# Ledger of designs, part 227: VH-VL binders against Cytochrome c oxidase assembly factor 8 (COA8)

Target 1, 167 residues: Cytochrome c oxidase assembly factor 8 (COA8), of Homo sapiens (Human) (q96il0)
Amino acid sequence: APERGAERRDTAPSGVSRFCPPRKSCHDWIGPPDKYSNLRPVHFYIPENESPLEQKLRKLRQETQEWNQQFWANQNLTFSKEKEEFIHSRLKTKGLGLRTESGQKATLNAEEMADFYKEFLSKNFQKHMYYNRDWYKRNFAITFFMGKVALERIWNKLKQKQKKRSN
Short names: E, the ipSAE of ESMFold2; O, the ipSAE of OpenDDE; V2, 0.75 times the mean of E and O plus 0.25 times the DockQ between their complexes.

## First folded at step 21 (VH-VL)

Design ol4 (from ok4 with light chain H31D; framework fv_pabinafusp; at its last look DockQ between E and O 0.33; V2 from the best seeds 0.61)
Fold by ESMFold2, look of step 21:
Structure ol4 (fold): chain C 167 residues (1-167), chain A 124 residues (1-124), chain B 112 residues (1-112)
Amino acid sequence: as target 1 above (167 residues)
Amino acid sequence: EVQLVQSGAEVKKPGESLKISCKGSGYRFSEYWLGWVRQMPGKGLEWMGDIYPDDSDTEYSEKFKVQVTISADKSISTAYLQWSSLKASDTAMYYCARQGWHYDESGPWGFDYWGQGTLVTVSS
Amino acid sequence: DIVMTQTPLSLSVTPGQPASISCRSSQSLLDSDEKTYLHWYLQKPGQSPQLLIYKVSNRFSGVPDRFSGSGSGTDFTLKISRVEAEDVGVYYCSQTEHVPYTFGQGTKVEIK
């Protein structure tokens, strides 16, 4: 049994009960959305009989997931900070306080908030352009290695069948 | 870890049908031959046949070819051994076992992991 | 069919002493790739068989180094350098060189 999966299984349990049916073992597992990135992480299965090519594919997928998680965690943090700053600035310009008379946070209407969304996207355009380029490059590489692994598995199947009947 | 879990003991009468199961876990089930081995009470081991679950390719011992059917459902990682009409002489322990394989051909090509066995008792 | 013949069929051993089991095949087990698919299994009382030695001399995972295998062609031997109480059971040799796969008759090992 691969102990790697068991050691990573409890890294960040949520408050939601987990199901661990015995019949589901030995596959990649998709976890709940990460708190910071809002992306669902994949827990990668390491098979007992993993070839070097299969290992390369798995590591590439894991590295891509880590890269993607980090990008969106950073973007979500920046988004949240700049959103609050925008709201504060616009409320001050309108002569309004940061809170209503009831003590709730004052907010802007949907049309006023649209200005923030447009400004945020414009300021981060170059970051998203590089992200998209790198995302496509990474996915092309992953697809390429998936093809190589598929061919390797077909070859292994043929070798086993030949051996079974080599008498 | 690699595990093979078989269905429970069966008590049957001659002429009845039976299908026993073997569920594999901890490895890529469809990529290994899986065999069935009979052990009659107080006797040795007899190979009955194998299946390759990916495409259900089978190989039978000539002794058992007419008597049993070996099948698999790779979607649930389960292999089966079945009789259409049991005989009292089918009373035995039945094991499933994985035929070991490794991508670099260093594997055993013998039965490296075994199920716990299914006792089948056929009596009138 | 390749007949696998074990000797002895029964063996009583004093704890700590060596034991040796012979297995002979009716045909040579030399493959075209020059590998010999001769294996040894132990079936402890009330348990499933377990792989001890594969391809003549390779110990399977978790098998103590007091177990060793040797031989070639048609004559093979399993040796236990010092028998312990946990080694009690029936030992089988087996070939997976040629279908149908076959087993020896078994050698029952007991502690005296």
Scores: ipSAE 0.635, ipTM 0.861, lowest interface PAE 1.0, mean pLDDT 86
Fold by OpenDDE, look of step 21:
Structure ol4 (fold): chain C 167 residues (1-167), chain A 124 residues (1-124), chain B 112 residues (1-112)
Amino acid sequence: as target 1 above (167 residues)
Amino acid sequence: EVQLVQSGAEVKKPGESLKISCKGSGYRFSEYWLGWVRQMPGKGLEWMGDIYPDDSDTEYSEKFKVQVTISADKSISTAYLQWSSLKASDTAMYYCARQGWHYDESGPWGFDYWGQGTLVTVSS
Amino acid sequence: DIVMTQTPLSLSVTPGQPASISCRSSQSLLDSDEKTYLHWYLQKPGQSPQLLIYKVSNRFSGVPDRFSGSGSGTDFTLKISRVEAEDVGVYYCSQTEHVPYTFGQGTKVEIK
């Protein structure tokens, strides 16, 4: 029985370009676009006196960022692969080579590519719907925790001020 | 690393106005009380007042309330101490200092980081 | 205002010997949460003050183990187990329990 070669699912390497901000930075930094996802990574600042709530918010933001990076890296890889396969298959059907007489990469016309985009969007519609749903859920949670952290900061300031006045 | 960097030494005449600065770095400037402490030549330390940079809330010692104005610009992480009219008696070293705190506590744990000081000399 | 009284005001110590500085507050520095906001600073010659001990007995970051703080209510003590040449300066107790924040008169520590 011939060993079915395990199709190495080319998973995008999880190597988010670790942009290292300057050591003295006291704010979040935005890195250059990732080569696979095309998303700009954010390096989150860790304060000296980070509350448990602030830490939860930071972790949730980081996890959501990683989730987005992985989704779009894989989606872009899949798109690029399927696009190339589509072009090759159509050129072959037309009896055309992969290169023109001038040595340029053979391309399809806009109408033929429109068929690809329509098919790709249709095929991935459910995947995008799930992504959008989860994106909203995550961002809602982040926003909620941002509100809580904002309230905590106000409370901490008020507590300190009250201590100053109670005397 | 937390740092407080103050403006340079000042030599002024009585009646002149003065504004000295303290720039914070290495921490969330807006979320810590920043105090000013006076040290007259050969004397001890005197707390003048403090500011919370996020909302510019200020607290003054009664001794200094009418004599000075404390302000902050959180956009550039800088606090200020200002005199409208200097006196010879204002000759002193002035320190800015961060009030350390922990989220679990209500009070400050003292001044944990200090500026290098600004010498103000007021002479005729 | 809370008056902070230090004793002695001057101390001459032989290197390697222990030193002790007392600080007394005119009022209790114990708050309703059973926290005591008494702190110790060192001002070395020609330098800014630096925090040594916060809340009676906690050493600040980078402070050597030879420094220790103790006390309760109105009576507090800073101890140096073995005085070194680098310990020369003026020591201040301070309270942040009540506004205005106040400092002791300072204790000048010199090497014999």
Scores: ipSAE 0.785, ipTM 0.912, lowest interface PAE 0.6, mean pLDDT 92
ESMFold2 (binder alone), look of step 21: mean pLDDT 91; pTM 0.938

Design ol5 (from ok2 with light chain K55E; framework fv_pabinafusp; at its last look DockQ between E and O 0.60; V2 from the best seeds 0.67)
Fold by OpenDDE, look of step 21:
Structure ol5 (fold): chain C 167 residues (1-167), chain A 124 residues (1-124), chain B 112 residues (1-112)
Amino acid sequence: as target 1 above (167 residues)
Amino acid sequence: EVQLVQSGAEVKKPGESLKISCKGSGYRFSEYWLGWVRQMPGKGLEWMGDIYPDDSETTYSEKFKVQVTISADKSISTAYLQWSSLKASDTAMYYCARQGWHYDESGPWGFDYWGQGTLVTVSS
Amino acid sequence: DIVMTQTPLSLSVTPGQPASISCRSSQSLLHSDEKTYLHWYLQKPGQSPQLLIYEVSNRFSGVPDRFSGSGSGTDFTLKISRVEAEDVGVYYCSQTEHVPYTFGQGTKVEIK
């Protein structure tokens, strides 16, 4: 019985963008677009005096970013593969080669590609719905913690000022 | 790393105006009180005042309230000490210093980080 | 203004021997938050002051274990268990309990 070669699911490499901000920076940095996800990574600043709440917010933002990067990297890879397979299958059905007489990559017309896009969107509809739901949940949580951190900062400011005034 | 970098030494005449600077780096500049401390030649340390850069709230020692103006530009993480009219008696080393604090603690610590100092010489 | 009084004003110490500096405040430095806002600084020759001890007894980051602070209310002490050549300079106590913040006169520590 021939060993069915395990199709190595080409998982997009978790390309942690090697973008390193300047060491003396006290703000978040936006890197160049990732080659797989096309999303711009953010390098989050770690303050010297980071509170547990600030740390929790930072970690939640980082985890959400990584989740988004992985989702779109995989989605873009899947889209590219399925698009290529669709084009190849349609060209073969038409009796056309993969290259034109001029040596250019053979392409399908806009109408034929519209069928691909419709099918792809239909096939991935549930996946996108789950993504959107989780995206909202994560962003809501981030916003909530941003509010808490803002309140904490205000409180810390007030405490420092109150001490000065009470003396 | 937290650093405070002050402007260079100044030589001035009596009656001239002067503005010296202190640039903070490696920390959230707007969230820490930044103080100015005078040290006259061969003398001790004197707190002049401080500023909270986020809202520019300023506190002065009564001794210095009329003599100097403390300001800050949080956009460039820089605090300033300014004289409108220098006197010979203003000849001193001037330090900027950060008042440290911890999120778990309610009060500012002492001055945890200091600038290198700016020597101001006022001579006729 | 709170007056900070240091004693002695000068100290000559043999390397390896202990040193002790006293600081007295004219008023209590105990705050309502149960913290005491007394600090110790060292100014080495030709350098900026550096924080040694904050809130009476807490060593600042990078400060050697040979430095210790103690005291309560109005009476405070800085101790150096074994004085080293690098410990030469002027030591200041300071209070940040009341505005204006004030410093002691300084204690000059020299090596014999």
Scores: ipSAE 0.741, ipTM 0.887, lowest interface PAE 0.7, mean pLDDT 92
Fold by ESMFold2, look of step 21:
Structure ol5 (fold): chain C 167 residues (1-167), chain A 124 residues (1-124), chain B 112 residues (1-112)
Amino acid sequence: as target 1 above (167 residues)
Amino acid sequence: EVQLVQSGAEVKKPGESLKISCKGSGYRFSEYWLGWVRQMPGKGLEWMGDIYPDDSETTYSEKFKVQVTISADKSISTAYLQWSSLKASDTAMYYCARQGWHYDESGPWGFDYWGQGTLVTVSS
Amino acid sequence: DIVMTQTPLSLSVTPGQPASISCRSSQSLLHSDEKTYLHWYLQKPGQSPQLLIYEVSNRFSGVPDRFSGSGSGTDFTLKISRVEAEDVGVYYCSQTEHVPYTFGQGTKVEIK
């Protein structure tokens, strides 16, 4: 359930051009972290011999990725916005400026920030519980379809070998 | 796009060993039989055998069974044709070719895509 | 082994005229799935073979509709309704019903 979506990356690829898989690739590719969600998108391979069941699985995975990307993009934005509003509000209450004497952005200490984190967690608890419920539902469905695709591929292999052996 | 790219031309002497390669791309390599076809100078096509890369199951024409070894490494999408001791009569063009299939059985069982060929010349 | 016999072994054709190539197998190519595993290939000068027709009469992707195949059992025909200069090469019939897979001797088609 715990995700690494809030981690910062200084080595991220170009912000102008996103990762493109090689033209001859026959595998799914994991791209660099998305600017807003910090989640690495999967670029799905579409085989030339794709069955309807394989297509259904791919679309389900794409839809789940879009849902997950959107959720964390919104959460990261909300967290950052509310965090800065909290800091600005507390600095104003203490009669302090938004910048230090050196011109750097003023901050609150860890003890003061603990109030924000506690409030944010409490306020968003039910939303995150519903997210986790939906996340598990989606991943169960994906796992189920992966099993069906695996069985289909085994059947296709057996059919090819049976045709050859009966020769 | 499906492509089969073979290793370059070879000039060898009788008795030498040789291993030529065929790299597949643009499709799920391990799920298709891949065959080897010989064409002697000025002659027609001869099927030598094939391999299913997923488990390396091979089938050989009896004519070639003791003369060559067919193998594959699915992790790099590559199949191989190998001689332990070349003869002058092995001078020929060698093609790899994919045996087609489709999930709904509407597509070909024949050789739908071919490599560019590897010319092997064996002379003293 | 199934022997595949092509007739004729060579053809000279005036551009725009039809051409016909026969292929005969030494035994039936009909499989228990009711499909007939007879295929046609073209090898243009200096090139690899390419699939034209699979399973008697189905044109492979990108093959012009001037190519057609027909036949059943042991007797098969490839027809070119109007031969073009790009159709020059050697045509092979082939079977994948029995191992070892086999090819006909080839039919060389030239423009006169």
Scores: ipSAE 0.642, ipTM 0.852, lowest interface PAE 1.1, mean pLDDT 86
ESMFold2 (binder alone), look of step 21: mean pLDDT 91; pTM 0.942

Design ol6 (from ok2 with light chain E97D; framework fv_pabinafusp; at its last look DockQ between E and O 0.35; V2 from the best seeds 0.63)
Fold by OpenDDE, look of step 21:
Structure ol6 (fold): chain C 167 residues (1-167), chain A 124 residues (1-124), chain B 112 residues (1-112)
Amino acid sequence: as target 1 above (167 residues)
Amino acid sequence: EVQLVQSGAEVKKPGESLKISCKGSGYRFSEYWLGWVRQMPGKGLEWMGDIYPDDSETTYSEKFKVQVTISADKSISTAYLQWSSLKASDTAMYYCARQGWHYDESGPWGFDYWGQGTLVTVSS
Amino acid sequence: DIVMTQTPLSLSVTPGQPASISCRSSQSLLHSDEKTYLHWYLQKPGQSPQLLIYKVSNRFSGVPDRFSGSGSGTDFTLKISRVEAEDVGVYYCSQTDHVPYTFGQGTKVEIK
């Protein structure tokens, strides 16, 4: 029985570009676009006096960022692979080589590529719907925690001022 | 790392104006009270006042209220101590110091980080 | 203003021996939140003050275990279990319970 070669699912390497902000920075930093996802990673600042609520918000933002990076890295890889396969299959059907007489990469016309895009979008429609739903849920949660952290900061400010005025 | 870096030593004449600075780094500058402390030559420490950089709320010791102005620019994490007219008696070391606090506690726990000090000499 | 009175004003200690500094406030430093806002600082020669103890008995980060604070109400004590050469300087008690914040006169600690 021939050993079915395990198709190495080319998972995009989870290597978020390790953009290291300056050590003395007290704010979030935006890195360059990731080569796979094309999303700019954010390096989140960790304050000296981070509250548990602030920590939860930071972790939720980080997890959401990682989720987005992985989704788009995989989606872009899948898109690129399927696009290439589509082009190769169509060129072969037309009896055309992968290279033109001038040595350039053979391409399909805009109309033929429109069929690919339509098919790709149709095939991935449900995946995108789930992504959008989860994106909204995550962002809603982040916004909610941002509100809580804002209130906590106001409260902490008031406590410090009240202590000073009570004297 | 939390750091407070003050401006350099100043030599002035009586009647001159002066503004010295204290730059905070390594922490959320706007969320901590920043105080100024005077130390006259060979003397103890005297709290002058403090500022909350987020809204620039300022508190003065009565002794210093009319003598100095405390201000802050939170955009550059810098606090200032200013004199409109210096006196010979203003000759001293001036320290900026952060009032530390913890999120689970009430009130400040004293001055946890200090600047290196700015020596101000006022002589004729 | 709250007056902070330190005793002694100078202390000469043999290395390895214990030291004790007293600080008395003119009024109780016990706040309505049940916390006591008394702190201890060390100013080493030619340096800025540094926080040693906050709220009577809590050691600040990086402060050696040989330093301890105690007291309540108006009477407070800083103890050094074994004085080292690096402990030379002026010690200040301070209160942040009432504005204006005030410091003791300072206690100069020297090595014999």
Scores: ipSAE 0.771, ipTM 0.907, lowest interface PAE 0.6, mean pLDDT 92
Fold by ESMFold2, look of step 21:
Structure ol6 (fold): chain C 167 residues (1-167), chain A 124 residues (1-124), chain B 112 residues (1-112)
Amino acid sequence: as target 1 above (167 residues)
Amino acid sequence: EVQLVQSGAEVKKPGESLKISCKGSGYRFSEYWLGWVRQMPGKGLEWMGDIYPDDSETTYSEKFKVQVTISADKSISTAYLQWSSLKASDTAMYYCARQGWHYDESGPWGFDYWGQGTLVTVSS
Amino acid sequence: DIVMTQTPLSLSVTPGQPASISCRSSQSLLHSDEKTYLHWYLQKPGQSPQLLIYKVSNRFSGVPDRFSGSGSGTDFTLKISRVEAEDVGVYYCSQTDHVPYTFGQGTKVEIK
């Protein structure tokens, strides 16, 4: 489920163009990832005064986004690969070629393809359960560190104001 | 990189109002005190006051307390220095400067980055 | 208010020779956190001030190691081990120990 880890569209402001658009990763994983790559290195801006907690939160968010992207890229690839293997295996069992007389890929009828779709969904149910579990684990960790960073920033503000007033 | 970019030079007459700006980039603007420093022609540096943009808390030197107003708009990372009625004695170069700090207490608590200055000339 | 007094107010230095600038505060600059917030700035001709030394003796990023600071309490010193042509300008000491923040009068350093 892409919506669980996907960034929201239309978060861009009305001002000048952004150098890091929020929509790019969500759109690019549709279809096989190896045919088209729009994965340029994004140099994340690291503030001059980034604390170890802030760094840990930033890296956890980056890693979670990459993990989510990899999961769906792999699921799409697995679907395509297993679909072709299923068709190839069933055509071989029937003694048929992989291509028609016109050179088009030979296919199976709708009833035979329904068998593939049922098996694929059943086989991958457990993967999606583990994905959901891991997504919630990552989300809880991110939320925990967001809270710690918020408290740290309040503490830093109070320290600055105390330093200004205490002498 | 940390930058403070100030508005351009101003030529004014006594009694006119003026608001000059200082835009910060390359750092979390709202989390640093930003100060204003005056330099009269041929003279040294004078701290006028500062602002903490997160909550707009301001501190003024007593000398400047009733002469100027310091404000900020953190949504556009910009601080302001303004006069309601300029005097010829307000002719000077005005700098904004960031008060540096670090989460591990190793920071300077001094002015680590400065704007390029805004020359304000008030004459008849 | 803490008055910062610099001596000398002017220096003429032959290139390659050392220079020393003194800064005296009207009261101790030992903050309640036991640190001393005494800083040195250089304002080159036609430029904004730039931070050289912070908290007495710490060299700011990109500042050559020929600059050093020392002192404690009310007496502080900036030393330039070998003055170069690009070191000309006005040097200011400054304190951020107590509000209002204050600067010394400046020391103009020129090449002979």
Scores: ipSAE 0.690, ipTM 0.885, lowest interface PAE 0.8, mean pLDDT 84
ESMFold2 (binder alone), look of step 21: mean pLDDT 92; pTM 0.945

Design ol7 (from ok2 with light chain H31D; framework fv_pabinafusp; at its last look DockQ between E and O 0.48; V2 from the best seeds 0.64)
Fold by ESMFold2, look of step 21:
Structure ol7 (fold): chain C 167 residues (1-167), chain A 124 residues (1-124), chain B 112 residues (1-112)
Amino acid sequence: as target 1 above (167 residues)
Amino acid sequence: EVQLVQSGAEVKKPGESLKISCKGSGYRFSEYWLGWVRQMPGKGLEWMGDIYPDDSETTYSEKFKVQVTISADKSISTAYLQWSSLKASDTAMYYCARQGWHYDESGPWGFDYWGQGTLVTVSS
Amino acid sequence: DIVMTQTPLSLSVTPGQPASISCRSSQSLLDSDEKTYLHWYLQKPGQSPQLLIYKVSNRFSGVPDRFSGSGSGTDFTLKISRVEAEDVGVYYCSQTEHVPYTFGQGTKVEIK
């Protein structure tokens, strides 16, 4: 499924999340939401006896996660930037200041903000369409390699059982 | 980082039951045969049998087939060695050991990692 | 069942000198794929056994190159080119060619 574009008033990018997996993990581990993309990263387990096919699957999943995080981090920044520009422009047209008498940022009502949301979605339609296509392509490839790894593990089980000979 | 950690030493009387454990970590536990090896005081090593935790298929040495039961719970990466009725002659050190393998068949088909051992003392 | 016979059963060695341990199987350990599942273990005093050599001549990870294995068929040898104090313990040969898996009687190696 397509990832939600977040409506956000970002303060600033602060860099890498301070997430680390458990010291002795034998499993993939899901971390807390990333500040910029709002996605939960997966920290992948590297088996001691990792086959080339298992490695390819792991790298494909890592690459897909990085691609997805970058897309939504970029979209969140673009959304925040364009939202502030829209509000600034509409307040200026109304002859109002950028801040209220209390010093808080002036805002637009829900009906006025609906115009922004409509314009943003329309402007970014093709970008999200390509994202959805690529997301499905990546997930199909991951599922395909997961099937290959499952078959390889069955074959390895059979090989080990064949070695259990009494004579 | 492969580790096999066994349950602690046991002191028992003849006729009592006992179940000792071996917990594996740092590897995909269910994908390796795990064996039990006995060492009687001052003696050598004896293979007792093993288990493939994925499906609990077991192989026993004929000497031990009637005397012990080997089992595993792959959901907690743990294998077990059980006696229903201990004898004084069961006094020994018991090791679990992983049978190594590699996907390309280049590795050992021997016991590459061993637990620390569980001393079982049976006295009347 | 395959009986593994080690000689000698006890060995006292001056530090820095070579040592040799023989292992003989009661039947050939040659497989159809030409792999021989004959292994050597060291059990240091008060410790669990540790794998030294697997499949006749392959050193396990972390094993010094002063240890070497050789042989085929029924006759196998473990050699230590220069015995060190840390090499003290009981050495076992073992086969995993056929169930039941079996060990030799052990060779106790001591420093003079």
Scores: ipSAE 0.619, ipTM 0.844, lowest interface PAE 1.1, mean pLDDT 86
Fold by OpenDDE, look of step 21:
Structure ol7 (fold): chain C 167 residues (1-167), chain A 124 residues (1-124), chain B 112 residues (1-112)
Amino acid sequence: as target 1 above (167 residues)
Amino acid sequence: EVQLVQSGAEVKKPGESLKISCKGSGYRFSEYWLGWVRQMPGKGLEWMGDIYPDDSETTYSEKFKVQVTISADKSISTAYLQWSSLKASDTAMYYCARQGWHYDESGPWGFDYWGQGTLVTVSS
Amino acid sequence: DIVMTQTPLSLSVTPGQPASISCRSSQSLLDSDEKTYLHWYLQKPGQSPQLLIYKVSNRFSGVPDRFSGSGSGTDFTLKISRVEAEDVGVYYCSQTEHVPYTFGQGTKVEIK
């Protein structure tokens, strides 16, 4: 029985380029676009006096960022692979080589590529719908916790001021 | 690392105006009270007042309320101590100091970080 | 204003011996939340003050374990279990319970 070669699912390497901001930074930093996802990573500042609520918000933002990076890295890899396979298949059907007489990479015309894009979007429609739903849920949660943290900061400020005024 | 860096030493004449600065780094500057403390030559420490940089709320010791103005620019993480008219008696070391606090508490736990001090000399 | 009274105002200590500084406040420093806002600072010669102890008994970050604070209400004590040469300077108690914040007169610690 021939050993079915385990198709190595080329998972995009999870190596988000860890842009390290300067050690003295007191704000979030935006890194360069990731080579796979094309998303700019954010390095979140960790304050000295981080509240549990602030920590929860930071972790939720980090997890959401990682989720987005992984989704788009995999989506871009899949798109690139399927696009290349489509081009190769169509060129072969036309009896054309992968390279022109001038040595350039053979390409399909805009109309032929439109068919690919339509098919790709149709095939991935459900995946994008789930992504959008989860994106909204995550961002809603983040926004909610941002509001809570804002209220906590206001409350902490008021407590400190009240202590000063009561004395 | 939390740091407070003050402006350099000043030599002034009586009647001159002066504004010294304290720049905070390594922390959320807007969320901590920043105090000014005077130390006259060979004397103890005197709290002058403090500022909350986020909204520029200021508290003064009654002794210093009419003598100095405390201000802050949170955009550059800098606090200021200003005199409109210096006196010879204003000759002292001036320290900026951060009031430490914890989110679980309502009061400050003292001045946890200090600037290097600014020597102000007022002489005729 | 709350008056902070330190005793003694000067202390000469042999290295390796213990030292004790007392601080008395003119009013109770205990708040409604049962927290006491008394702090201790050290100013080494030619340096800025540094926080040693906050809220009576808590050592600030990087402060050696030979330093300890105790007390309640109006009476507080800073203890140094074994004085070292690096402990030379002026020690201040301070309160942040009431505005204006106030400091003790300072206690000068010297090595014999």
Scores: ipSAE 0.776, ipTM 0.911, lowest interface PAE 0.6, mean pLDDT 92
ESMFold2 (binder alone), look of step 21: mean pLDDT 91; pTM 0.942

